# Designs tried in a protein design chat: VH-VL binders against Probable low-salt glycan biosynthesis epimerase Agl13 (agl13). Part 6

Target 1, 156 residues: Probable low-salt glycan biosynthesis epimerase Agl13 (agl13), of Haloferax volcanii (d4gu69)
Amino acid sequence: MPNIHDVEVRDLQVNADQRGHLVEVFRSDWDEYEIDPEMSYYSMTYPGVVRAWHRHLEGQIDHFVCPKGRITVGIYDDREDSPTQGELDTFVIGEHNQQVIRIPGDCWHGFKAIGDEPSLLINYPTNLYDYEDPDEERIPYDDDRIPYDWNAEIHG

## First folded at step 6 (VH-VL; framework fv_bebtelovimab)

Design f2 (from G0 with heavy chain Y102F)
Fold by ESMFold2-Fast, scan of step 6:
Structure f2 (fold): chain C 156 residues (1-156), chain A 121 residues (1-121), chain B 109 residues (1-109)
Amino acid sequence: as target 1 above (156 residues)
Amino acid sequence: QITLKESGPTLVKPTQTLTLTCTFSGFSLSTSGVGVGWLRQPPGKALEWLALIYWDDDKRYSPSLTSRLTISKDTSKNQVVLKMTNIDPVDTATYYCAHRGFGTKGVFDYWGQGTLVTVSS
Amino acid sequence: QSALTQPASVSGSPGQSITISCTATSSDVGGYNYVSWYQQHPGKAPKLMIFKVSDRPSGISNRFSGSKSGNTASLTISGLQAEDEADYYCSSYTSRSTVFGGGTKLTVL
């Protein structure tokens, strides 16, 4: 259950048999998508690597899926006049927990590859990337303004 | 070595605007992730955070004092300036400026010596 | 009202261990993963002793250690020495605010 306004999580159906599995990661007839994606891309990230913090100010919505490996997704709401200003959401997704995380782009967001193998992230944003004038703000992954530690020790 | 030093008036009259300057060395406030904050401590009382300015000119203010405070920076002089309007005797305190570095969330790791400001008629 | 509660004073003898607590009492207080501790000698600026609950800055004695249990952070000073006599402040951070405890006066008897 997300804390941040307009962050949504969709469980993905894993269809498995003796040969492996098949997962639909996007369908245009899914009711929760008010705005259609305009493109799709993937990235491969090595274990322990953080890709954060990103923000889009021109209305882009991102959708994160991790079909291989495992990532922690972090989202932080610092939007002026947001009902959830100051809230943080984290999600662990991957082969073991297949979900789409819908991210309002004007929230700070990023992810960390965890586990011992590279993680594959698919993103299908609602806006086309403009190579000459990208709608991408970045601050350091360890920025003081976001109360989240990507390198916190985990104990059992 | 990072050093900071506060300067400004030591005596201020009620209703006036207090202006304090922090002059620093050993770091640049254009460095990504770096900030400088202002804090105060009334005699015999606890520390209170007032304001913070980041390298990208983003500013944060104490919620209880937001309408009275303005923080700004002058990169060419290595200075951060705090202005507090409508000064009152309860604002009598030692005022500190302090460095906030990348990777040390919520931490003030180097402090100025402090400057005592007394508010009286 | 202070969002972080510390005891007003604590005392110990040389060689003993003492612990100073810092407890959140407000629902809108910062996350405890970003607790720091400052030492202040009379007439001087605060000095960072512990950050991120339990990390020590370079040059800080390992006699000083930090921990957290539930909504209470603790600073422990082992092998107490006369020069440890000072005021100690805890601090917690969120994106909204930096808050400080009321301070604890440590007396070394």
Scores: ipSAE 0.262, ipTM 0.758, lowest interface PAE 4.6, mean pLDDT 87

Design f4 (from G0 with heavy chain G103S T104G)
Fold by ESMFold2-Fast, scan of step 6:
Structure f4 (fold): chain C 156 residues (1-156), chain A 121 residues (1-121), chain B 109 residues (1-109)
Amino acid sequence: as target 1 above (156 residues)
Amino acid sequence: QITLKESGPTLVKPTQTLTLTCTFSGFSLSTSGVGVGWLRQPPGKALEWLALIYWDDDKRYSPSLTSRLTISKDTSKNQVVLKMTNIDPVDTATYYCAHRGYSGKGVFDYWGQGTLVTVSS
Amino acid sequence: QSALTQPASVSGSPGQSITISCTATSSDVGGYNYVSWYQQHPGKAPKLMIFKVSDRPSGISNRFSGSKSGNTASLTISGLQAEDEADYYCSSYTSRSTVFGGGTKLTVL
């Protein structure tokens, strides 16, 4: 279970046969979604590249899905008055672990493409992108305020 | 090279507001990722972190002192100001300002010389 | 405020090695790889000696080394010299605050 209030994880059903597989990434009848998405987009990111840290202050909720490749999703709760202020959540999702990560946009969030191939991220946010006044705060991926190292050593 | 210098009164009376100024050179507080913090050390005691301000005007305060502290910056003057209200003799300490961000997370890598503030009538 | 525990004092003779421990009393304090060490001579500002558990800033002698095991970080000073006599402070970065240990007075006998 996630540490951060209002971060949610949904397991996705992979329907595979001899021709490949099919995965539903959003349905409007899914009970956990009180606010419907207003758009969707995707990005392709090469291994080792980090896209962080982002925050939205006008109520946007993001939903991250990684149908191809593998990413680490990072979320940090720096919200004033949050019961989970100071908590960090990380998730590894991709072809091998198909999930939707629901992200309250007012938490700092981002992801890193890991593994040995490019990663495809689909995001379906609840708010339309406004080219004239984007609702997006950014701080550097290695910013002092978030106690998370995207390049932490892995051992086992 | 990065340098910082504290200035302000060396003697303050109880109940007054203490105002300290940090003047720095060798970096800009408009540079993404950079911050400046204030710390203090009472005579013969341990270091205590007080406040931090970042390049984007984000401010952090010691939980025990939040109601008494205000940190602000003037990027054009290369200055960071700390105000502490309701000063008390227990606030007697050497006050330091320090650069944050250069050598990694949670690090104060360059420090001012410190200014001793004595709280007494 | 979350605490980091250091011994109040440690002593050694010139040429010997000494180790100063810094133990976190909570997982939030000890769980991150952001332990730093500061040296302070009387009347002077603290000087960064070690950061990220074991990294040294340029100009810091390799006689100073850092390590971490579980929730305990350690500063080791080898080939002890008279000028090493100082107070040493550990610091850890948490999700909420910057925390300092109580300090350790190193006496060179």
Scores: ipSAE 0.448, ipTM 0.785, lowest interface PAE 2.5, mean pLDDT 87

Design f7 (from G0 with heavy chain V107Y)
Fold by ESMFold2-Fast, scan of step 6:
Structure f7 (fold): chain C 156 residues (1-156), chain A 121 residues (1-121), chain B 109 residues (1-109)
Amino acid sequence: as target 1 above (156 residues)
Amino acid sequence: QITLKESGPTLVKPTQTLTLTCTFSGFSLSTSGVGVGWLRQPPGKALEWLALIYWDDDKRYSPSLTSRLTISKDTSKNQVVLKMTNIDPVDTATYYCAHRGYGTKGYFDYWGQGTLVTVSS
Amino acid sequence: QSALTQPASVSGSPGQSITISCTATSSDVGGYNYVSWYQQHPGKAPKLMIFKVSDRPSGISNRFSGSKSGNTASLTISGLQAEDEADYYCSSYTSRSTVFGGGTKLTVL
């Protein structure tokens, strides 16, 4: 279970046959989603690249799915009034671990493409992107206030 | 080279407000990811972190001293100021300011030489 | 509440190795890879010796090494020299706070 309040994880069903596989990444009839997405987009990220840290302050919820490749998702709760202030969650998702990570947007979040192939991330946020006035705060990926090292050595 | 230097009164009386200024060079506190902190060390005792201010004006304070401390910055003057109210003889210590750079993650890589503040009893 | 516990003193002879421990009283401190070590000679400001548990700043001798096991971080000084005699402080990053250990006085006999 996630440490951070309102972070949720949903396992996705991989339906495979001789032609490949099919995975449903969102359904409006999923009972755990109280607020429906307003849009979806995808990004392709090369191995070793970090996209962090982002935060939304106007109520946006993000949903991360990695259908191809492998990513580490990082989420840090720096919300002043949160019961889980100071908690960190990390998730490894991808082609061989298909999950949706539901991210309260006012938590700092980001991801790193790991492995040896590009990673495809689909995000379906609950708020429409406003090109004129985007709801997005950014701080550096290795900012001192978040006790997480995207470049830590991994050992057996 | 990054340098920091503390300045302020070296002798203060109980109940007064102590104001210390850190003047620095070799970096800007407008640079993303940078912070400046204040620490103290009573004679013969351990180091204690007091406060930290980041480039985006985010301020962090020691939980035990939060109500007594105010940290502020003047980015154009390369200065960070610490104000401590209701000073007491137990606040006698050498006060240090120190730098946190982009990516330093919870440590101070450059320190001022320190300024001894004595609170008379 | 999350204090870091160090021994008050440690001693060794020139050429020997000594180890100083730093034990977290909470899992938050021990769980993060953000332990640093500072050396302080009398009348001087602290000097960063180790950061992120085991990394050294440029110019710091490889005789100084850091490690961590569970909730205990360790600073090891090999080939002990007279100039190593100093106070050593560990520090860690907790949620919204920076904490220091009580300090360890190293005496070189």
Scores: ipSAE 0.430, ipTM 0.789, lowest interface PAE 2.8, mean pLDDT 88

Design f8 (from G0 with heavy chain V107A)
Fold by ESMFold2-Fast, scan of step 6:
Structure f8 (fold): chain C 156 residues (1-156), chain A 121 residues (1-121), chain B 109 residues (1-109)
Amino acid sequence: as target 1 above (156 residues)
Amino acid sequence: QITLKESGPTLVKPTQTLTLTCTFSGFSLSTSGVGVGWLRQPPGKALEWLALIYWDDDKRYSPSLTSRLTISKDTSKNQVVLKMTNIDPVDTATYYCAHRGYGTKGAFDYWGQGTLVTVSS
Amino acid sequence: QSALTQPASVSGSPGQSITISCTATSSDVGGYNYVSWYQQHPGKAPKLMIFKVSDRPSGISNRFSGSKSGNTASLTISGLQAEDEADYYCSSYTSRSTVFGGGTKLTVL
């Protein structure tokens, strides 16, 4: 289970047959989706590429799903007054481990595409992106405030 | 070359506020990923980390001392200031400021010479 | 107690190798495994010798090496020289703070 307060993981049901598969990725009646998403977008990321670290300070919640490929999601709680301040969570999700990760936007978060194929990430944020005043803070992916190494060698 | 130097009072009375200034050269606190921290070492004891300030004005404090510490920077003057309130004789120590470079993961790679602060009446 | 435990002292002769251990006694310290080592001569500021468990800063002799196994990090000094006589401190970067071991006094001879 997640270490960080308000980070939630939902296993997704993959319904497969000879035609392919179908996965529900969002339902408004899921407990972790009590606040309605305002938009969705996707990104495609090549193996080895990191997209981190991002933070939203005006209440945005992100929901990460990886329907194709494989990613490592990283989340770090640096929130003042959080009961889990200083905790880190990592999750490996993708086509062969279908989950939705609920991310409090005021936690630092990001992901790395792993495996040998491009990864497709879908995000369902609760807030619309404002191009003239983005609610998005960024620090470098290897910033020392977060005790996590995206480039660590993975062992069996 | 990176150089840091601590300055402030060497004798402080109990209950006062201690103010220490770190003046540095050879780097800028506007450089992405750079930080400056404060550490102390009581005579004959281990090193203790107190506070850290980053290039983007993000501040970190020792959990046991958070309520007593304030760290601030003046990037244009190449200075970082530490304030510690309600000083006590157990706070007698050599105080160091130190540079934290990009990618060091918690390491301080260049240190000031240290300044001894004695707390007594 | 210190969250990181070091032996109080270690000794060796010139030309020998010695190892100083640093064991995490707190689960928080062991969780991230980011370890630094500092050398301190009497009356001087600490000097960084090793960071990120095994990386050496530019200008540090390759006689100094770092490693870890489980909850124990180690600093090894090969080809001991008189100038290596100093106090050595390990440090770990955790999610909430930076912590230091109690220090080890290295005596050469």
Scores: ipSAE 0.350, ipTM 0.725, lowest interface PAE 3.0, mean pLDDT 87

Design f9 (from G0 with heavy chain V107L)
Fold by ESMFold2-Fast, scan of step 6:
Structure f9 (fold): chain C 156 residues (1-156), chain A 121 residues (1-121), chain B 109 residues (1-109)
Amino acid sequence: as target 1 above (156 residues)
Amino acid sequence: QITLKESGPTLVKPTQTLTLTCTFSGFSLSTSGVGVGWLRQPPGKALEWLALIYWDDDKRYSPSLTSRLTISKDTSKNQVVLKMTNIDPVDTATYYCAHRGYGTKGLFDYWGQGTLVTVSS
Amino acid sequence: QSALTQPASVSGSPGQSITISCTATSSDVGGYNYVSWYQQHPGKAPKLMIFKVSDRPSGISNRFSGSKSGNTASLTISGLQAEDEADYYCSSYTSRSTVFGGGTKLTVL
């Protein structure tokens, strides 16, 4: 279970056969998509690269899927009226752990490509991107206000 | 080089508002990730953090003093101002302003010399 | 009462090594990862000696080192010199606050 209110996770079904596999990544009748996406886009990110921290203040919800590669998704709840203010969630998703992560856009969020190959992230946001007035706040990936280190050592 | 200097009254009467100004050089508060904080140290006691203002005007306050503190900045003048209302003799302390740098969590890397504020009448 | 507990005093002789501990309370679990240490001589402003548990700012002697074990961070000063006599404060980062330890007075005998 996620720590942050309104962050949700759905396991995706991988249907594999001799030809490869097929995965459904969006259905309007899934509970996580109570507010339907208005667009989709993807990014390719090379291993070790971080894309963080982003925030949307006009009601956008993001739905992250990583069909290829592997990413760590980070979400930080800095919302003043949130019951989970100050909480942090991290998720590792990718080809070998296929999930949809529902992200309230007014939480700070981002991701890092990990592993040995480029990662493909597809986003299904609930709001259209406005090129002339983007609903996107940014702070540095290593900003003092979020208690998360994207470059932390991995130790067993 | 980064330098900071505190200025303000050295003697203040109980119930008044204390206003302190930090004037700095060697960095800009328009630089992403940079902040300036205020700290104090009563004579012979430990350091206490009071307030912090970031480059994007985000403000953080000590939970125990939140209702008494206001921090503001004037980026064009290289100044940060702290106001503390309803001062009391227990607020007698050396007050410091300090730089918080980008990419390092939770530290103050350059400090002003400090200004002693005595609260009495 | 402070969220970070330090011994009130520590002493050593020139050439020896001493260690100052800084223990976080259970309410600040994880905060030990962003520990800083400050040196303060009488009448002077604090000076940053160590940050991020074990990193040194440029110009700080390698006689000063930091480490952590569990929820306890430690500052070690090797080859003690008379000028090391000062108050030492640890500080920890949390998402909403900056906290300082009560301070440790180092006496060089």
Scores: ipSAE 0.324, ipTM 0.744, lowest interface PAE 3.8, mean pLDDT 87

